# VHH binders against MYG1 protein YER156C, part 25

Target 1, 338 residues: MYG1 protein YER156C, of Saccharomyces cerevisiae (p40093)
Amino acid sequence: MNSVKRVKLNSKMSKQICTHSGSFHADESLAVYMLRLLPEFKDAKLVRSRNPKDWEASDILVDVGAQYDGVKFFDHHQRGFFETFNEKYKTKLSSAGLIFKHYGRDIIKTILNNKVSSSDLDLLYDKVYKQFVEALDANDNGISKYTIPKDSNLEPNFRDNAISIPGIISGMNPNWNEDTSDESFDRCFARASEFIGGVFVTLVRGYGQSWLPAKALVAQAIDERMDVDKSGKIIVLPQFCPWKEHLYELEREKNIEKQIEFVLFTDSSGAWRVSTVPINSTSFQFRRGLPEPLRGLRDEELSTKSGVPGCIFIHAAGFIGGAKSKEAVYELAKMSLA
Key: E = the ipSAE of ESMFold2; O = the ipSAE of OpenDDE; V2 = 0.75 times the mean of E and O plus 0.25 times the DockQ between their complexes.

## First folded at step 22 (VHH; framework vhh_8h63_2)

Design yg (at its last look DockQ between E and O 0.01; V2 from the best seeds 0.00; counts 0 for: pae E 21.0 > 2, placed apart)
Fold by ESMFold2, look of step 22:
Structure yg (fold): chain B 338 residues (1-338), chain A 121 residues (1-121)
Amino acid sequence: as target 1 above (338 residues)
Amino acid sequence: ELQLVESGGGLVQAGGSLTVSCAASGFTFSEYYMGWSRQAPGKERELVAGITSGGSTYYADTVKGRFTISRDNAKNTLYLQMNSLKPEDTAMYYCAKGDWYYGSPYTFDYWGQGTQVTVSG
């Protein structure tokens, strides 16, 4: 009598990831880290090799192998490779971008302990690519941050390579006058991968646990705005949060573009702020300013001249003010509407 | 001036053997991976064999066991020994220089003009 069970599952206990040997860069350092966040690859062996026999033995290859098939091969160096993150982007993917394109949602879910809705995950996926991964793709593909005019004599006022992520990773390679064995490069790669991985995880958590939850607070504040003031131009946040980008997006979604003119919230001390709304996310101009005669005033002088008790300040440019109570900042906003 | 010059192609009967070579100049040959590709009429170019600067080799499944790639870094010369030739091996054979920057035998940045290998039935 023959009995067969689970021999295939027990024969291969972990996966093998391959990338190239020698000098390493930020993109494969991150790509390897991202893969190891996935359950399939969490205990994966890393082989850094330019030998095709090692490639054949591997389950997944990043930044080596001159192929892209979306399953085993995730290289971007081959001629005819033009993949971008999606139709909104012109930046050619690096191996980091390829891994993020295929696995980024699962990676984000893992970092956030599966505490994210499907629609929120789509927002984070786009946000993280735009704010972080695209720049690594661009750097690895030699894409300039700026389109520089022909015949330009532009020179930077200072060099900043050593404080950039790609520059820091480059500096983690063995120096020419130190041990330059494959073993030394592999040790240095492990350190570099851990470094950029930590930066990446921190950024993802920040967007997922701070930036994204603010959208719900802004949405609710907008929905309740008629109870704050009949004009619908004033919203109240229950606490400070990153509201600006969300405000513009929600106004478009709700077909109330440019309607909101003041945002009231508490600062970390429990005092209240009244903020104007910039005309767009990159402008220093506001839709409606705080009252001109009150700008630059503080404390008792401001309270007396405004007729509003408990004022703390109005900025000289009129874009923000503060007071001890919600009622006070509401009155300052209300005065501005008249 | 970078050059890759293939030679040694010709007509051979099925089952026969042939060696093609590639003379390289204009770059530091010993620092680059090198490869052989081939293109039959009406088909796309395919990688046949590759060899790293350290001597590690790769072969396409269609030629494994029959072809041997080698290099002589002192003579700046790449070789492909082809044994047990079949009619389907008929193609233009190209020497290829790897891209040092990317370090992958699949990312070639220069090709020779090729040498014709014709295997008759």
Scores: ipSAE 0.000, ipTM 0.098, lowest interface PAE 21.0, mean pLDDT 85
Fold by OpenDDE, look of step 22:
Structure yg (fold): chain B 338 residues (1-338), chain A 121 residues (1-121)
Amino acid sequence: as target 1 above (338 residues)
Amino acid sequence: ELQLVESGGGLVQAGGSLTVSCAASGFTFSEYYMGWSRQAPGKERELVAGITSGGSTYYADTVKGRFTISRDNAKNTLYLQMNSLKPEDTAMYYCAKGDWYYGSPYTFDYWGQGTQVTVSG
């Protein structure tokens, strides 16, 4: 009598997410969206409530409940809360940051259809927080982008809150003279969550599908640099890509910091570019510039003066130039090294 | 094929006005920065004016208040209205297509064949 062990099909009861009722902000809007990206919460019911009974009945709470435990409670309003993303960041987390801290890797994996290595995932995890989520956390916690001395007379020339994501989300709340029922707020919240979620997903895809793939191109170019020029100071990219951040990081990794001085690549038109390398990611100053006597020249004049056929231009500031061929831009780079 | 064809140049008396035009083709005109440069005999080519895709303008100090750059995206045409012309404005005027290099200042990467403007004293 073979006892057919009835595999209790654990009817995966839909999870319940709870956030606060009433006016909503960008952080919990994104937090809810991020959770719903995950298989576990894909079909989760959302309850917006300040009632503890609703909290008890929920599987996860965002931006409500006055607790943080990394399991069920993800609030940041309580006294004594000082959580940051990691030791590298000083910004206090909001509900968005809390959810991202715990689920961010899985969220990124989901958005990128699991087409990401573990190492790349960590890179993306940090990048996405730094470039998007931290700003939301800061905004929600009232943290300024700048440290301004108290005695500074700095005044903004204009207001930009209305064009910021938090400002836009704020504006998506029902107005005082509109329907301010809970149902109305819930409808508006859903819309706000979808809005910010869309922006977030687009950003993550951009980093995962565009920015990240450029790393391999830059790495390869670095590895081949001695074949390009024996000095090792010139690299060739097959096409334009976001190379700067990757270059700096790869130079560090390879212990060749500040060695690369010129980057050659084709632009969208098929012409070749010779680019200098900035001294850092935020500077317009370059490690080595194109020849000063050639700066601002174009076409035949540039070609004649440089002795390089097929030149198109060298920028007046000397940070970039172009020519019709790889050989031409190489020669321009080479003469700059002399 | 990308083309910039300038027209409207000619001889004008000092104090006079002239409008030069540039017909653009081979690219999405409305999405690019455009500009005018000029080169006088024996002098270096210089930027005269620029206009963004959104319509923001800038001018060289030598022409500020006298020249006006504008664009008609529907016609893929760039214009330079030149008023109060001076003999010093005598030059070949070139239409220029802009390019943006990510993280770098704005540049021009393509120029037309030019139209000659001569201002008599």
Scores: ipSAE 0.000, ipTM 0.219, lowest interface PAE 14.7, mean pLDDT 90
ESMFold2 (binder alone), look of step 22: mean pLDDT 84; pTM 0.843

## First folded at step 25 (VHH; framework vhh_8h63_2)

Design aa1 (at its last look DockQ between E and O 0.00; V2 from the best seeds 0.00; counts 0 for: pae E 16.9 > 2, placed apart)
Fold by OpenDDE, look of step 25:
Structure aa1 (fold): chain B 338 residues (1-338), chain A 122 residues (1-122)
Amino acid sequence: as target 1 above (338 residues)
Amino acid sequence: ELQLVESGGGLVQAGGSLTVSCAASGFTFSDYYMGWSRQAPGKERELVAGITSGGDTYYADTVKGRFTISRDNAKNTLYLQMNSLKPEDTAMYYCAKGDWYYKGSPYRFDYWGQGTQVTVSG
């Protein structure tokens, strides 16, 4: 009579997340959402409370409790708190940044269905922080985007708080003349968390599914650049993608800064483009322009004058051109190097 | 070994037609800009016509409307159909290959054939 030991499936009791009650902000709204993306907290109960008993009963605290330990306590309101994302960042973390710091890789993995390499994950981890979470941390901690000189009379031309994510979240709180019960706040918080969470997930997916692939394309193009032209100054993208940001970063990573002068790619119409490379991401000046005598010319006139068949145009400013074939745009680029 | 072998040249009367061909080997023909140049006695070599891998064409003003460049990538062959030939068209005609690794250039040729003589008698 073999006693089938019923392995008591230890019903893993649902975790409990705790944050503060009352008015809520963007940081804890996102923090809670991020946690709930994780398998461990997927079914977690949320308790909004300032009662220490509730804190004790909770598995993880965000934006409440006046402690940070990286395990249970993820608050930033306490004195002497100076935690940043890493050595590269000076922005003090809020609850969103704290949760992202510790769980961000797993969060990204979850959002991307584990379809990310370790190396790419690290890139995304940094990118998501830099482009999204840091701003929330800054906002919550009252850190300005700009350092304004004390003697500056700079005044904003308009107000944009209402269209900012933190501003929107703030507006999602119950009004003073509405139901201000805890239940009402909790309902509003849930909505706010879903809102900012949706924005966050969309952003992460964009980086993972669009941004990262684009980077890979540019990287490949760079690696093959010597086959395109022995000068190494011309790259060919296999398809159109946002390349500028990636080019600068990859040049730096590869220690080939400022070497690439032209980018060739096919546009949506099937025509080919020859693009100059700006000096920097904010500059309208290019590293090398298309030939001045050809600028502003189009179609047959351009083709005739250049001797390149199938030309479509060269912009008057000389920063971009187009032709019907890869050969043609290459020649235009090559002419420019001369 | 890269080779360009021209054929089809000969003697033709003014107003006549002639087609010259170039057989290409030793490289991926379809990836390169190809062209025809000619050199008359005592004159410099001049570009006559060019054709990209995509089929775009260029013609010198002197031959525009009379000559047609074409290519058959399956046969690795370049063609120049010459109509309404003039005595001024008398020259050695050379097949040329562009110099781009993936695709050739109308401006730069890195290899030339031995040429085929075209003579137009007035």
Scores: ipSAE 0.006, ipTM 0.239, lowest interface PAE 10.6, mean pLDDT 91
Fold by ESMFold2, look of step 25:
Structure aa1 (fold): chain B 338 residues (1-338), chain A 122 residues (1-122)
Amino acid sequence: as target 1 above (338 residues)
Amino acid sequence: ELQLVESGGGLVQAGGSLTVSCAASGFTFSDYYMGWSRQAPGKERELVAGITSGGDTYYADTVKGRFTISRDNAKNTLYLQMNSLKPEDTAMYYCAKGDWYYKGSPYRFDYWGQGTQVTVSG
């Protein structure tokens, strides 16, 4: 057997991670960073090599070695490789996706300091793959964002590759007219890995510490909606939070799809907002708009015409408004239902 | 500044051969998928051949076995050798650069040259 020993060594010996030498991309840059978030690989030595002797000496290999066994080898270049994250996804995994598939839960736990329930962890695991890792897998495997008609030659309105993560990482390689030694590539790789890793960690923390806790607040607001208004179409959030995605998910779970039409909450200044609900999470169209005669009005003019004291504004498109009190925004929502 | 400059077009007899080339500048040529497209008068543009940075090739069925795409990464030059030419091959031939975000995609291009005319007479 030539597999690397998987036993956890004492603190005097570190594990070894291997990836390929030379030019690097976002895939292995993230994969290496994710591995170093795990206690087992926290202090791991990184070897960037295409020499099989270095592969044999390593405990884990990413993006090199032409094998996938789910233990030591996490490459995706070999013939017949069709692995996806799970049955819900068609995107073939890259090495980043392979590492996330096998270690993603442990990685998320580590980033969140183990302050996450098992059910919440399942949600975050899928959310982080869908929102971040899948696109890196797709990019590395040459998968188009859109299905492109055969033999079409599309021209973009502008170019944005330099501001994409894969483009930024590619640009962090040494230029052809600079020092292109192995040492230079390794130094540049370390910077690239740290960069994409920081982006990844920030995203995971945002979902785990902000987005996820908001679900409970939205669920409670939904459960109490009949106390707000007998129509059941208006909810009040106890605090400002990211509510939109949770609202759609909870409506489906509770078999009340499309029922809620207005969401009331405070903004960062403490003033109140009345928001419409978009038809779906990506639409600018709403289920029910604020009153047409009031759209685009502000302050005293709005308060006078609506008959509601303390109004601040209603957006010209009618999707959101503001007022100084909860009672005022409730009245704006209520008159929209009439 | 990114530039793709085609050359080598001209008039050729049916059954003859012609090589077109594309000089590239303003990007790291060796990192990109490159290709050739063509457009005949009154017809839609057609991707006829592509080549990865590692030399793997793609050909449209209409030219397979007759056309050969190649690249010289040291000279930043893309080539299309066209043999057994037919009147139906008459078109403006465009050099195409793969999208640097989607470097491995054989069907996504983000820049084309001005083209070189190839005319095949009966």
Scores: ipSAE 0.000, ipTM 0.150, lowest interface PAE 16.9, mean pLDDT 85
ESMFold2 (binder alone), look of step 25: mean pLDDT 82; pTM 0.824

Design aa2 (at its last look DockQ between E and O 0.01; V2 from the best seeds 0.00; counts 0 for: pae E 20.4 > 2, grease 25.1 > 24.2, placed apart)
Fold by ESMFold2, look of step 25:
Structure aa2 (fold): chain B 338 residues (1-338), chain A 122 residues (1-122)
Amino acid sequence: as target 1 above (338 residues)
Amino acid sequence: ELQLVESGGGLVQAGGSLTVSCAASGFTFSDYYMGWSRQAPGKERELVAGITSGGDTYYADTVKGRFTISRDNAKNTLYLQMNSLKPEDTAMYYCAKGDWYYRGSPYYFDYWGQGTQVTVSG
């Protein structure tokens, strides 16, 4: 009988993630994918099991185990579970929401290759939850998109479950007349996790690489506004970008709330637009409209009546106009200030 | 970001005419099916008229022959010309944008304006 050399097994092993066996859904499919984006779990073994011994052996559990402690257990099925993303939200978290709540910033940083500031990360964290993860939490917890009266005879015009993310994931489970072994379910789960993970990563990159950079364009346009017009009420964007949310926030940050009244930019054709700024994102009233006598006019008639060459149109409601040149849209905005 | 702003509502006598318009921004207007719906107090919202990106039109039976939907893609504007108005046409009229995934489809709308009131007396 020899004395066997003891090794520290766990110091040389990849981490282990556990979720439930059997039929799978979108929330744990995403949760597992998100965990594997983290350095700690990038090479993690996945065990799909309802056996408590497997739970005990795992480093982290999602969607199984009937506990939530924020370190090892991330289940949401137990009674008395009422966690939400933060005080702004009423939607109860699923396992995907729990993982995103605890690790979402690190996940986003990884997806963006650490090319994001701390303040921008906070913006993306909230944005991604609101635009994607919240709906998965709601779906998994059976929360309806709308509150509908019990006796309503609402009938859908068509069925759309097969093209929704939860419906697509449901359809990736083995069919009843195929191999329904645990191995088959695990294989199908891996496909589902990769699918929803790809959708999630694409959305995060879109916000991080498109939506977020627009903030810098808006900030610079605001900083340069006195060069555009002495009033400081007109900004120029070098190209169309999603500017409205950023404008309101930047005005607050710079202590110039409600000062900007017109935004000038090019459309995809290279023509120029002059847009008004709504009082807030939910108002049909704008801070200052384009000139009332010019509303609804176009082309030569507009150019003649305004005295501005190269006009294309001013909308009948006065919220936007167009012209062939930057100088033309500037003049339309300028005369609105008079 | 996306915005639909209705205008042109008002009070009109029975048998009269009115044009409402909808200013659109934040999307490529010419790619989408657009429509008008209406809702009278205490009643369900009803699709009144629709128009595809290619100019094909739809009308509810209740307004056929009296209403004309049109669009000006260069101005990002949707119109509804309402003739021979009746008291039962009294409603809040809403501009509607077709769904992103079903661009040009007459079957689904995913965004609605705040509406413009049309009131028909008599």
Scores: ipSAE 0.000, ipTM 0.121, lowest interface PAE 20.4, mean pLDDT 85
Fold by OpenDDE, look of step 25:
Structure aa2 (fold): chain B 338 residues (1-338), chain A 122 residues (1-122)
Amino acid sequence: as target 1 above (338 residues)
Amino acid sequence: ELQLVESGGGLVQAGGSLTVSCAASGFTFSDYYMGWSRQAPGKERELVAGITSGGDTYYADTVKGRFTISRDNAKNTLYLQMNSLKPEDTAMYYCAKGDWYYRGSPYYFDYWGQGTQVTVSG
């Protein structure tokens, strides 16, 4: 009589997340959404309450409770709170930043279906904060995007709050002349959470599935640069990708800053491009330009004057050109290096 | 070792045709620009024609419409078909592996063959 040990399916009681009641903001809306992305909180009940009894009964509190411990309490309204994402950031965290700080890696893993290396995860962790979460933290804490001198008479030309994510979320609250019951707020909060969550997930996916692969391509191109040209000043991308940001970063990482002067790649038409490298990410000035005498020329005239068959164009400003073949754009680049 | 070996040169009458060939070895032929240059006695070496791996071509004005450069990447061979030959076409013809510039000077090619003599009689 083989006693089939009934594996007691420990009915893992659903967790409870608590945030404050009433009007809601973008930070706790995202915080709640982020938590629910995690397996631990996937089926968590949300309680919006300012009652300490509800706090006690909850597993995790966001944006309520006036405490921060990195375990149960994730609030930032208390006096003496100065937590930032890490030493590189000065922005005080909101509930969104607090949750991301502690769970952000797992959140990213979840969004990307665990298809991310540890190294890449760290990169994404920082990137997502820098590009998205920090701004929310700043907004919630009333931190301006700009440092404006005290004597500055700078005034905005227009208002953009209504088109900002925080502004949109604010607008999702019940109006004064609408149903302002707790239930109504809860319904609206759910919608707001889904809204900002959708934006967040899309962003993370973009970084994981587009941004990161682009980085890898640029990295590979850099690694192979000596095979392309002994100078190491020319890289070839196997396909077009946004390369500028990655190039600067990778140059820093590899201690080869400002060495690369030309990037070659194929465009959507199958033609090849030779692109200069800007001095920095905000500059229109390039490290090295295409030959001045060739700038503005096209097709046969360009090919004849340059002595390079198959040229298509060189921009008048000299920052980019094109040709029918890889070797042609390479020659143009080399010509520029001479 | 990189080698370029020209062949096919000879004596031809004015108005005649001749094809010279260049056998390339020691490098990935298909990846490089190739060209023909020529040098007549007492004159500077000049570019005659260039060709990309993709088949795009360049010709000096003096030979445009008469000469055709082509390549067979499978055979690692460069060709120059010369039609309507003139006495002024008499020169040593050199096969060249390209660098970054084809026009105006032999300096812009990396390697040269030993050349094949083409003589056009008037």
Scores: ipSAE 0.000, ipTM 0.232, lowest interface PAE 12.0, mean pLDDT 90
ESMFold2 (binder alone), look of step 25: mean pLDDT 82; pTM 0.829

Design aa3 (at its last look DockQ between E and O 0.08; V2 from the best seeds 0.00; counts 0 for: pae E 17.3 > 2, placed apart)
Fold by ESMFold2, look of step 25:
Structure aa3 (fold): chain B 338 residues (1-338), chain A 122 residues (1-122)
Amino acid sequence: as target 1 above (338 residues)
Amino acid sequence: ELQLVESGGGLVQAGGSLTVSCAASGFTFEDYYMGWSRQAPGKERELVAGITSGDSTYYADTVKGRFTISRDNAKNTLYLQMNSLKPEDTAMYYCAKGDWYHKDSPYRFDYWGQGTQVTVSG
């Protein structure tokens, strides 16, 4: 039998989160998950209800209640709601975006087990919104990815809603010809919330534990570039990391914009790569390509024609190559500079 | 951009019939749950009928058996055929678009047209 003390302590400390009953989507599924990551709401009861008495009894409401006050109510459907993440964004917030705006730093810190500096947290807060949460806000508010002129004859080549996160979550609702009781919706909601929460947590950890630490590696590689080659155009990473976005930012910070032309690193097999640098983060054009006569060649033919032992390949477009040793990829980069 | 334009309202005697329609533009009409709501003077807005993207229908108990909702996805048009009209059906009738994230659910609508008046005398 449960002790009276334990029941009273749980009730005294328990918080209640409310969202609407019935069909659910990605917006509130993520919002509820994010709240439950916070210590304050970790053990919170979830009530899915359209009854105002349940709203009144709740400590926080998401996607229901037709209000936004930044404390208890985090709905976005009411007339006159125009909130955005900050002045840099035009996308209207959904309930997920509202929760992330108010709690996103604490959420990220919790996901990373408090292993993040305050300056890194600021970077991750903006990065996660820009790369993930903004798109959910936009999708929830019916904002198109592109501005499409009226009366255009645009037709999609295919439909992709079923492979999108919002489409997947929508499909997790009970079908019209299944049990559509509130209990059934609540069970399906719990699974949907766990699904999108897992996607979100994985993304945050990727940025915090992989993308962000790579900046330090790129910075050091840049600082050491004269030891690699006196041109200063070649950097060596001690291992593969997501370097591109950081490279452009660090070049601006160090007043050496557009100077780095090749990045050398080892792949997961222990082989070496020589990568060109795109003109900018969104371009398929590169600052300097690998030698055109060598593009598309492989193995012995490449090694013989280049004069570099141990070559594996140079991509036909010339943007990347591989070899068995660091020395080999260095020579491929160096001959490209000549 | 997004627009819902109702038409077909008017004065009808009790027991009569009327069809209202809604021309939709600025969104992919066939992907959304659509509906008709109404508001009588001094009353709250009431969902009257809804139709899914898959043509499954919902009706409020007060109109079931008398009203028929339909859609023509090729013309981006929503219809409400109202039969056996009663004075209690007098209201402004609004075309409603389901919200993006609840587009397969009758629980939320995110846009309404300006409405068309239906007046039933009797």
Scores: ipSAE 0.000, ipTM 0.144, lowest interface PAE 17.3, mean pLDDT 85
Fold by OpenDDE, look of step 25:
Structure aa3 (fold): chain B 338 residues (1-338), chain A 122 residues (1-122)
Amino acid sequence: as target 1 above (338 residues)
Amino acid sequence: ELQLVESGGGLVQAGGSLTVSCAASGFTFEDYYMGWSRQAPGKERELVAGITSGDSTYYADTVKGRFTISRDNAKNTLYLQMNSLKPEDTAMYYCAKGDWYHKDSPYRFDYWGQGTQVTVSG
């Protein structure tokens, strides 16, 4: 008589998330969405209420309750609230920032299906905040993107609130002359939450699945640079990727700032490129250009004059060129280093 | 804690008058758009009247000329004077607080009181 141990499916009582009722904003919309990404809150009931009884009955409160404790209460409206993401950031957190601060790593892990290293996770944690959540926090707290002197007559040429995520979310609220019942607000909130959540997830996936891989490619290229050329000034990417941002960061990390002068890679056509490296991320000036006498030349003329077979072009400004082979672009880079 | 407490509702005969009040607490009353909404049985909640922090007023077409919204910021109190009441005015009347995020856009509320019942007997 094999006693089938009835695995008591511990009916994990669904948790309850509470936020405020009425008009909603982008921060709590995202906060709720982020929580629901987590296994712990995936099936959580959402209650939108300003009733303390509902607060008591809830497992976690976002943007309501006038308290912050990092466990149950995640509000930022109370007096004496000065919480920021970390010491690097001065922006006061909204409910979105609070939830992200505490659960952001887990949220990112979840979005990326746990296919992220610890080191990368920390990197993404900061990146996602800096690129997305901080702006949301700032908006909610009325913090301007710019520090403008009080005596400045600077005025915006146009209004862009309606095209911002917070503006869009604001517009998703019921209008005054529409159904303004709690149910209507709840329906609209759900839609708003899904909207901003979709944007957020897409962003995180982009960083995890595109941005990080690119960084890894550039890092590898840098590590192998001495095998490419003993000068260490030429790197070869195995494929095209956005390399500029990563290059600057990695140079800093590796204490080799401004050493790399040329980046070689294959383009989508299979041709090879030789790219210069800008002085900085905002500059059109390069660290070292392609040879001036060759700038603007193409095909056979370029090949003949350079002595490098299979050249395709060198831009007139000298910041980029192309050839049919890796060897050819390498030679172009090398001759530029002479 | 934010509170809106309505009072003054009751039974009144058609053609009669009634004033409902809303006591506000837990927020800077003077800075917010305030309004009165009502909901009749089986109908959607509708904005009846609104008043800005600067005492600009809005009225629904159904109540224009009959209802007057006012505020006393010193008392944190919102009022709705209702004259020439009609059976169609029978509803639960709710005090509404303007949304802090939409300070520049009237007619959006983020909080309502529990309501006061107004019944007009035809």
Scores: ipSAE 0.000, ipTM 0.284, lowest interface PAE 11.1, mean pLDDT 91
ESMFold2 (binder alone), look of step 25: mean pLDDT 83; pTM 0.838

